# Designs tried in a protein design chat: VHH binders against Uncharacterized protein DDB_G0275255. Part 2

Target 1, 266 residues: Uncharacterized protein DDB_G0275255, of Dictyostelium discoideum (Social amoeba) (q8t2u0)
Amino acid sequence: SSILKANFYYKVDWENVQCFVPPCPKYTIQKLNTNEKSQKILDFIFPNGLNKTTLLGDESKTLIVLGTTQPSSKFPNNATDFLVTRVYKSLPLGNKQTSTDKYYMFGDNGTRCKTSPCPNIVAALLNVHSQEIINTISQPYEKNVGFLDSVWLSSKNIRSDDFGLIGQGTIKNGVISISNSFIYLPDPPIKCPELPLLKCVEGNSMTYSRDENRCLVSPRCTKFGVCTLSIPLCNKGYRLVSFPSTELNGCPKFFCDPEFVNKTHK

## First folded at step 13 (VHH; from p6 with L99M)

Design r5
Fold by ESMFold2, look of step 13:
Structure r5 (fold): chain B 266 residues (1-266), chain A 124 residues (1-124)
Amino acid sequence: as target 1 above (266 residues)
Amino acid sequence: QVQLQESGGGLVQAGGSLRLSCTTSGRTFSSYYMSWFRQAPGEEREFVGAISRSGGYTDYADSVKGRFTISRDNAKNTFYLQMNSLKTEDTAVYYCAAMFVYYGTWYESRYDYWGQGTQVTVSS
């Protein structure tokens, strides 16, 4: 006979406590959208290609993990490890969660409307066999975070690929009010294409736009315009990035990207 | 209200080929992982294969790997199972199923919608 192992989505917590007698599990996981009790975890086995400093210790409190438990490799009778299939990390500066919040993934249901509201979004609970149709995903981050790449975030709400966000929020009257969004890691999930190297005529410089994956695209030679001299500051948890923008006549366009996502350009 | 409908089942000799189709009315399944399951008489339903939303990832049960190919055409809302080198043990009712949330494995309980099934019979 075979033994089948089920994967679930779990919220991670952590506490640094003094421990003198191994095993010393410092993590807990709690299955999303359920009342199951938290479980202690000694170690997480993450997929390759992740920046583990954003995933360990206190930073793990912002994580949702997909995967399953297994006996610890070091303490198989006394401790539990977690084999991670996917990891998601919350954006800083969400809103405070409420007692009615649940965890959802979203998708397009194919409905098209001439006018608003349009009930064209599937909102599916994680771990629980339940879906509902909504018309609006309301994100807090455009208000809470200066210079956020709103095209990038909006693209993560509903993806044609497998790498959309998990939204924590409450649905009322066909609208989900998101408290926190959890971004699939690594982001972007596929490395940005290499940019062509072109030489512009004198008086022009290479300029770009940025696509929904934060990749620089559409290189053009643009005659240089007049730029303002101000450089914005980003909120804690976000880093400043810039590129010469076609839209701004070669002047730098700024975004504040989450510190935990991969850089896509200098 | 949303229904999946299989077609293309029938009788085929061992070593032969058959192509199953799964279509849907109403909701577009471009946001769903799509899978085939099968159930032989007196047996539990078993996983056959799955395909990701975009079609970029597929997975197969060991018993069919190399013989069966799953594909999808999101523009036509249609999902396919190409079965080659059929064996008598492939005789079963074949079901298509849709799963919205990815769980890394293909547990029957994770699927949100199921078809009624189509019979495939492989004669010696």
Scores: ipSAE 0.535, ipTM 0.783, lowest interface PAE 1.8, mean pLDDT 88
Fold by OpenDDE, fold request of step 18:
Structure r5 (fold): chain B 266 residues (1-266), chain A 124 residues (1-124)
Amino acid sequence: as target 1 above (266 residues)
Amino acid sequence: QVQLQESGGGLVQAGGSLRLSCTTSGRTFSSYYMSWFRQAPGEEREFVGAISRSGGYTDYADSVKGRFTISRDNAKNTFYLQMNSLKTEDTAVYYCAAMFVYYGTWYESRYDYWGQGTQVTVSS
């Protein structure tokens, strides 16, 4: 009976390789939170819904994959493929290298407090059966990334499902200082529901709210008024999106969404 | 991003039929609305019709109601414009367009992506 290999988290690196004699693996994976030797990978097998070319065509060392290695289907004796179960993409935050920080996923440990700080978060060290109890996740994105959807990002920190983010950082005094966050892909993991189309009378336009999955919700007709003309600029790696906002009385609400997430609206 | 490519245009006699196709490519994960526009020589581009992502909702310009039908095949990432009972005034370049956010109307300015267009010529 074949024993199913365990899945582990790896950071993916790649380089340009001129291939003269196959196989020519150009990818390298490093097992997170370990000192294991890096492995050469010929190809990645991604689950449905993810575009391999797009994911492996961006900056190196920005991708974390969960999965397992297997002999290459093309070169079973000479090369290794990686069977991907999950994919995580780094949120852009400049060009900082964070090679010394450990990688965690976060969960609710069930603790309920009446006062703060509350040690209600478990930081699980990836690939290692170790965890720490923390009370605060401190991330730099809200401060440094203009017009980032903080609701969207925050909603990904502590999850009971499989769609939580990976946080790279260091823990001190119950606080993890995040140096890098990796978002589960595809995002959103569940497709946004289609909204009904309203017929608005003259002088009105359909407006929306946006939920934690970046989906537009609660369509209504709103009287169209005068709005400010200022359009924000997004940081590198982010794209500007907007929608007519009910909350802003019909005026556009702007967000800077990471380029690697799926567009959910204009 | 969404890329749009029209096809199926050509020359047809008045009273005839023609079926246009718009094939989409790229990131089509999110809900978007697809529309057909047309522009006759010397005229402004005008709305022809629209269809929702699910295909459950369609809307048409008055000038084409009852003659034109829009449908969608999400499995093929393609939507169609079936044009029946064609008239000479239907002669135009037909464009497909995609919109991510519906504003309560089908204004041209609300669309995010456009095809290159396909020529439809209806002869008398």
Scores: ipSAE 0.038, ipTM 0.254, lowest interface PAE 4.4, mean pLDDT 89

## First folded at step 15 (VHH; from r5 with F100L)

Design t5
Fold by OpenDDE, look of step 16:
Structure t5 (fold): chain B 266 residues (1-266), chain A 124 residues (1-124)
Amino acid sequence: as target 1 above (266 residues)
Amino acid sequence: QVQLQESGGGLVQAGGSLRLSCTTSGRTFSSYYMSWFRQAPGEEREFVGAISRSGGYTDYADSVKGRFTISRDNAKNTFYLQMNSLKTEDTAVYYCAAMLVYYGTWYESRYDYWGQGTQVTVSS
C-alpha cells in the first residue's frame, strides 16, 4: 500500500544468536512499551555521523533506536537489518535497573501557571497512542552523579528541536520518577561554535562560560585568582572536564560528562 | 491552543505544481512536528508527509515520494508542501496537523492540532 511504514522505538540487546548459516544475528531488539517478542537483527544501518563500532560495543542494553526493520541484503537472505533513524544512549547511574518502567518523551503543552504545581508537560508514551499531562520530572542523576552538568541535562528534557531525551520511569500524581535517561546522539547535535582569541593584559587570562550544549561561550579576560587545589573524581562512565571559568574568577570549573558524548573543549 | 490555517489550494492541471502553506498563530511553532494529511471524496484521511521540529527529518507517503517536498520556516511560523508532477489522484482536501511529541508514528489520532483544510483539485 501507499502507507508509510512506521518507525518505532526499540531497546537494543547484544546476544549471540545461533544460526545454521553464518553470519548469525548478534543483536535483538525489543519494541518499547509493548509485550511483543524480541526480534533478531543481523546488522544496524546507522545514519551519518555515528560510529557503529563504538555504539555496538561490549555494553549491552544501553541503546534505544528509532527505526524500522528491513530484509538484509547480506547472506543469509532471510536475515533482518534495522534501519536506524535516531540513537539514544543511557546515562550511567550505577547499578540501578528498572525493567518495568515505561518509556516516555516529553513536550511542553503550552500551559503556564502562576503557582506550582503546573501541569505544563506532556509525557508521551513511546510507540503507543497514549500521553499524560504531568507537572514535574523527578530524576536521580543530579543527586547521584557528582559534578554532572545539571544545566545540560535539564535542557534535554523538553526541547524545541529534535534532540529531546527519552525518560524511563513511572508516573504518579503528576510526577514522573525517572529511573533511566537516554540521550540523543550525537551530543551535541551541532558542533560548538569557534571562539575568538582574546589578548588579555598581564595578570589576566581568558575565561569562559559553558552553555546548555556544553559549549564554551562568552570569552572574557579575567584576573587570575587563588584557586582550590582539589580535583574531583567522576563516577564510572563519566570523564572529567574543566575550563577556566569566568564565574570562578579564572579558576577551573569541573564537570563530569558522560564518556559517550562528544568532547566540546579541552 | 494553536490554530493552524492552510492556504495555497486550488485548481491545477495534471503535471502541474502547487505549493501549500500552513501558518500557526502560536509562538511555539518550533516545538511541533508538522504533518500534511489529505482526504479524497469517499476515502479515509491519509498521511502525506511530515517534518521534524528542526526540519532535519522528513517522511513521505510512498504515493508522493519524489513528487512532494515538505519544508518549514520556524521564523515565519509556516509549514509548506511543495507538490510537483500532480496527478488526478492527488485531488483531495489537504490538512495541516501539529504534534508536540514524536513517539515513533504519524498516526492521525495523536496529533494535537488540525487546520480546516484546503481544497486541491487536479484536472486531467
Scores: ipSAE 0.072, ipTM 0.514, lowest interface PAE 3.3, mean pLDDT 88
Fold by ESMFold2, look of step 16:
Structure t5 (fold): chain B 266 residues (1-266), chain A 124 residues (1-124)
Amino acid sequence: as target 1 above (266 residues)
Amino acid sequence: QVQLQESGGGLVQAGGSLRLSCTTSGRTFSSYYMSWFRQAPGEEREFVGAISRSGGYTDYADSVKGRFTISRDNAKNTFYLQMNSLKTEDTAVYYCAAMLVYYGTWYESRYDYWGQGTQVTVSS
């Protein structure tokens, strides 16, 4: 049989260019961590279950896609489509990229230390057969975004499963300074567990914690607390979510979640 | 750096079974997708099968599906290939390999570390 086409990670760009003759491809892809020339793409073929409104047109500038090219279904002799295996989307309010930035995935190298810094992280370049050991992933979002779920984001840096983030950044002295993080979609990658039906005794309400996948967990009946009336506002690109929190004696705990991820609770 | 070492190769009659092991001296085993490849004399190295970091997903070449089983024990930093119903066509040097980055396919050029190989010979 023929050699199967290899998958690579690509950054997507988009321009609303003047179109005189169909087909009019408005997307380009560039293979990450390489100097290969950009290629024009007419359409992307995404796997099921994605919110495609956040993935097309100008929004596609925030994407990294894993996959391969194929002839266009509409214009097979004149245009190219991209068959997407995975899509990752950047969090709003990163830092401006620098000329030294590269694209990495991270792993735990198994080292355990009594003191910091601990060189326990493998940073692997996408598309390029290269990796190095670091001790720290420095994210810009804790400073740049109010009410971000820092437990969720921290859990995305290094995962033992397949659904960690891609970090765009520069490594210096064992620290990667991330400019932009690209989140695997869909997020969460797994369906949240079904919560049991509980009816609380009069004077109590159902309360929860939220886990690293933004799922509500550990349901409890908790006596009502006295709550602050202050409701935060989220930065553009983020939406306000809340849930009755066990930690806050039944009062709402608020997060600003990226608008492009799936809701995990009302 | 990760060091991979295969063991368990040898001579086996057709229809027999053999279990290969791959151990690592590094502390990064659970961070890698692990695969077996094989190379017969005069042939190109070919994919045999792969397993995800947690062991929850496996994939096999058509030529071995149903006969070979891949598993891993992350606590022991060990990766296994159970070969049943062996055929003379399975005669090859078997290599274990590791890669950190997921690419959706098992191309040998994507693997970061390779073992030295272990010989499997299947006689009639």
Scores: ipSAE 0.417, ipTM 0.733, lowest interface PAE 2.7, mean pLDDT 87

## First folded at step 16 (VHH; from t5 with T105D)

Design u1
Fold by ESMFold2, look of step 16:
Structure u1 (fold): chain B 266 residues (1-266), chain A 124 residues (1-124)
Amino acid sequence: as target 1 above (266 residues)
Amino acid sequence: QVQLQESGGGLVQAGGSLRLSCTTSGRTFSSYYMSWFRQAPGEEREFVGAISRSGGYTDYADSVKGRFTISRDNAKNTFYLQMNSLKTEDTAVYYCAAMLVYYGDWYESRYDYWGQGTQVTVSS
């Protein structure tokens, strides 16, 4: 059960070109942070439980995959498949990438400071054994996406579990300026805990907070107030979600969540 | 910069048990994938077992499956190797190693930090 093949992180590209003689690979992979030539891929073998319509064809251009190549099951002498261990998908509405961008994962190095800036973040370069200490991860999405759940996104930068994001960006003066963030799929990777069904006394309604995993938590009975009917619109690629919020005295709190992540509440 | 310190090594008779510990500085331990490696004199360093950041996934070398168990306690910043049914071939220096980036394999060049090692000697 040990992993016998070396895995690497690859950016996926796709082109629907005419091909009259099989095999007709329409995908390419490029090993991140290297100058290695792109490699043609006929098919991807994904882990169970993924929504494949967001992962195939033109949608695959937003993906980073972790895994390894193997001979094609259909054309073992003439084509290559990719065995996927993990999939990450970019959030819509990042910034334009630059030629100096690299791909990183982040960790907490244990340094704690009384004042900022604090060099407490390790930025680890994918595929290349190299890392550097930074003090700040600067994400573009709070500016670019209205009603983004910034607590959720911030929690993805540095995780104690296995499911942190990959950041594409440039480091300068201890700050990484992220162009695009790639979210581990599925998100959330672990189903939200169920809440006990609690009935409120007459005149009250159930309210919640939302935690860093987009799960509803801390159910409370709150006297229901009068709410404005201002309902936001989400940018393309994002879906509107809401829940009765304790913070807002039972009025809906809105977020625009990426369309490709799982719903965590109705 | 993280520092790893192994402890619990020593001399044990074949068939016996031993538990190794690996501790780290601060409370950043939960940010790392953790692994045990071992090296007998004149041999290449060999993977023993690994555990994910949360502890939800483990993997073991075939030579130790069923006899060794790894675990972690993120509240105590401690990573363990429980070795049961020890054999003379288990004699080695055991190393704790940590990495930030998950690759789904345990190739030793993946690891960012290494301990100094603790000697385990299994007598017949």
Scores: ipSAE 0.470, ipTM 0.764, lowest interface PAE 2.4, mean pLDDT 87
Fold by OpenDDE, look of step 16:
Structure u1 (fold): chain B 266 residues (1-266), chain A 124 residues (1-124)
Amino acid sequence: as target 1 above (266 residues)
Amino acid sequence: QVQLQESGGGLVQAGGSLRLSCTTSGRTFSSYYMSWFRQAPGEEREFVGAISRSGGYTDYADSVKGRFTISRDNAKNTFYLQMNSLKTEDTAVYYCAAMLVYYGDWYESRYDYWGQGTQVTVSS
């Protein structure tokens, strides 16, 4: 009568599995932070707003899903589908793969300190009833991914809007060292608000700031300054984005956004 | 430590309505998933419903779907359970619970903080 739906976090793999009667399962799922055997999945049922084709592309081991297994309605009847409730996509970080690091989500435990270190972060081990208090999240992306929006990424660790990231890593001495971060999709979860068009006087142009959701905000008329002519190159898996920046006196501010996140501006 | 305090419980006739409130101490109310549980005499505690940090997502037990509504006011650090079309079987102690991280389910073991409960009695 009071049975709760059993949802768990799984890592998805795209291994072709042979079967006697087609269609054959093309995917496997591995329950995070467990030694359970992987399960064969025929199909994933995604929630509205996510494109199955784009998510289940040629990339392997880049997707984490939250959900539950169910018998497939497709033939053969003994196949298993996965009902997805949430999707997370790996943030590209070169070829670094760690097989032993555990998967966490983070929360703010409310602790406030005047001095560092401050144990104000809860690292919750996914799929198991285990938490650890930490004081610092150390991630490699800011150092290794050029022009990455650090405000965007850092804000995703502990979100008030329910869309925090999954961190794969190891905890030592109150610090979690992240080896891989998985971003909640879609990103942003909510569409950016429309901005008014300003009429700027001659010599001034409309400029913006960018918030933690990568949305342009706070349109202003700014006197156009001298701008650099250099255009940066993004790492593999990232796309170059730019906007006229208030901070840069109307000059373009550049970011490298992950290709799998939604565009929020030109 | 976060403290949860339930209020609004009482006696109501079948078919009636009742609104429960849960007030959270501290400044980090918006960091928590919130849930209502209930326990009837002689029975196990059961999940009633939950709401996400922002309030954008809610989940309900089948037994209360369509009758109960969960909401939250982060500015007031308050979590609500609106109970309509109450039945005698809804009689229970209702508990408020807070969870910092969503583990993928609403099992009791996942919650970090619990209230002391408020009695709801539905008479025929």
Scores: ipSAE 0.474, ipTM 0.743, lowest interface PAE 1.5, mean pLDDT 90
Fold by OpenDDE, fold request of step 18:
Structure u1 (fold): chain B 266 residues (1-266), chain A 124 residues (1-124)
Amino acid sequence: as target 1 above (266 residues)
Amino acid sequence: QVQLQESGGGLVQAGGSLRLSCTTSGRTFSSYYMSWFRQAPGEEREFVGAISRSGGYTDYADSVKGRFTISRDNAKNTFYLQMNSLKTEDTAVYYCAAMLVYYGDWYESRYDYWGQGTQVTVSS
């Protein structure tokens, strides 16, 4: 098996094959944005903080990994392991992949405009030294996923930190139409800060806002108003979360968060 | 296009300190991983150190670990290399480089923009 010294981004695939004679690699990796042959992988070595049992198996088909191959520790002569540097997981309920889809990361190119559209985004093609200027990132999830936190997702497109998403899509006329977005794991990368407990007077209760990292912030004592009684249902792959919202005068605000992200509140 | 400009180079005695700066044009500084490279006469360019977009992660060549410190100020669009305990073998042209996409390595081919370099000379 080929040993790569340099890191690249790969799409992971998995097949449940019967193993008669070890080693029996069940995983394959495909280098993104290339026509290179897929490579068989016996095992993934994950960085600290990630549970491989939850990421591998059938769920591995939703992963993009950054890393490199190395000889297997168990079978150094006839099997290959993958040393993982970063992991990304696809958001459920994206659109079907098109034949023209490529994988990108995005950044601010510094352009500022007085009029729209503004070509202020650089789309970098992963694994290939190529970039394209775009003005809009169009995500499918707002339409496909009920009660999705759009602020959270939008904030992932272009990051000032190191944890932006990977977008799979097609660029046309300055717009990238995303089929699937892959979120950096773990999410959030940093645990939410602990909030002070407020002692509210009778008739008032503690309420919050939620920031772009899905953390509760700005605790306040709020007098409860009249609330709706309906509880929404989340699509498959998403879990219902809620918090008493300052914006809603103490009423619960509901979101459907992806199941694979960490819970940030009750 | 992003323009990088190094400054702070010069002549320093062995054991001395020097601080290099790299300024980035525009408002895109925070979009880039930043690295320092150096090239001594007759040698290949080598990696010195790097810092992530947010500054939360840094990496150094073994030859400079413990002596050099990298930092960045995104508000000032400036990238720094603090060099302490300088040695004669640290003499080189130092280059600033910017990389949009992180690959977990610091190969020269990963970088999108380069500065012109600044000369650092360490005398005995």
Scores: ipSAE 0.826, ipTM 0.912, lowest interface PAE 0.5, mean pLDDT 93
Fold by ESMFold2, fold request of step 18:
Structure u1 (fold): chain B 266 residues (1-266), chain A 124 residues (1-124)
Amino acid sequence: as target 1 above (266 residues)
Amino acid sequence: QVQLQESGGGLVQAGGSLRLSCTTSGRTFSSYYMSWFRQAPGEEREFVGAISRSGGYTDYADSVKGRFTISRDNAKNTFYLQMNSLKTEDTAVYYCAAMLVYYGDWYESRYDYWGQGTQVTVSS
């Protein structure tokens, strides 16, 4: 009945309460950047191709969803479903949110400077027609997460491919201090290109670099070196990945990638 | 500040073609979804089409699909509407519009910036 309702960005919450008479909605949504009351949601209808094991139940408390409500398919007069257009999931180990935090997306405003700070970033509030010019996005994750791929994360701040992150944070003096970043799913949005299966001459091994989409690129045969093996341990919520690195003369380079993003190499 | 200005409107015979341009100043539009709307006299403004930041995704109203093409040139900070096979029903003031945040729809209320409009008149 509400197929053409306007979409908004909502934060999801969940509580496993006892309910003896259906319908039993256990989710709520709260429109971001507003004081509107939370709404009860029975079911989420996600786009195809998402790994739902990280999206439902208690895991849904880390989500922001773009979409709209509609009558429940199961209980159309008594319950509400949510039709999801996009889903974003927070990186583990952000900083504690503050009461002044708001939710933003970012863009480049075209200003170019010879020196820093350069006020070249638009910070746009979600759901509210308000924008600010800032010079710096400050992320907490390099300090909080060992072996984080900082090139990947920084690339998500302002993207040309429409799949940038949502930043939760407070702006002061032209700097947004991010408490939590929410990553568009799936990540990467576009699958990595296939690499050729090549064999190197004896004494050499195939090595790579990793680009800002976590894709292995620039295959090269590199003379086999000696590596001092030290295998890092990732924080909870992150998984260890590695690849033979050109930069490290064929020795493994390690990252701790979020468990909820797609693997891009073995 | 972002300022949008349309150009290229005019009088054209039915079946003909016309190319509209939208230029931006102030903020670069490379971070914005860009759209065309049109308004016939006495009517509400209606969506014509949109293009994503990079140009990789386009969407069109059914009434213009196959006849109109939206493109952008981020290096020139310019956004285009190529209109082919024009009909008298295409007569309207055409507006370009920009929004930074994507909401999965093209409702007029989403757009942060609007141009002043350019008249297109299609004669029989």
Scores: ipSAE 0.592, ipTM 0.824, lowest interface PAE 1.5, mean pLDDT 88

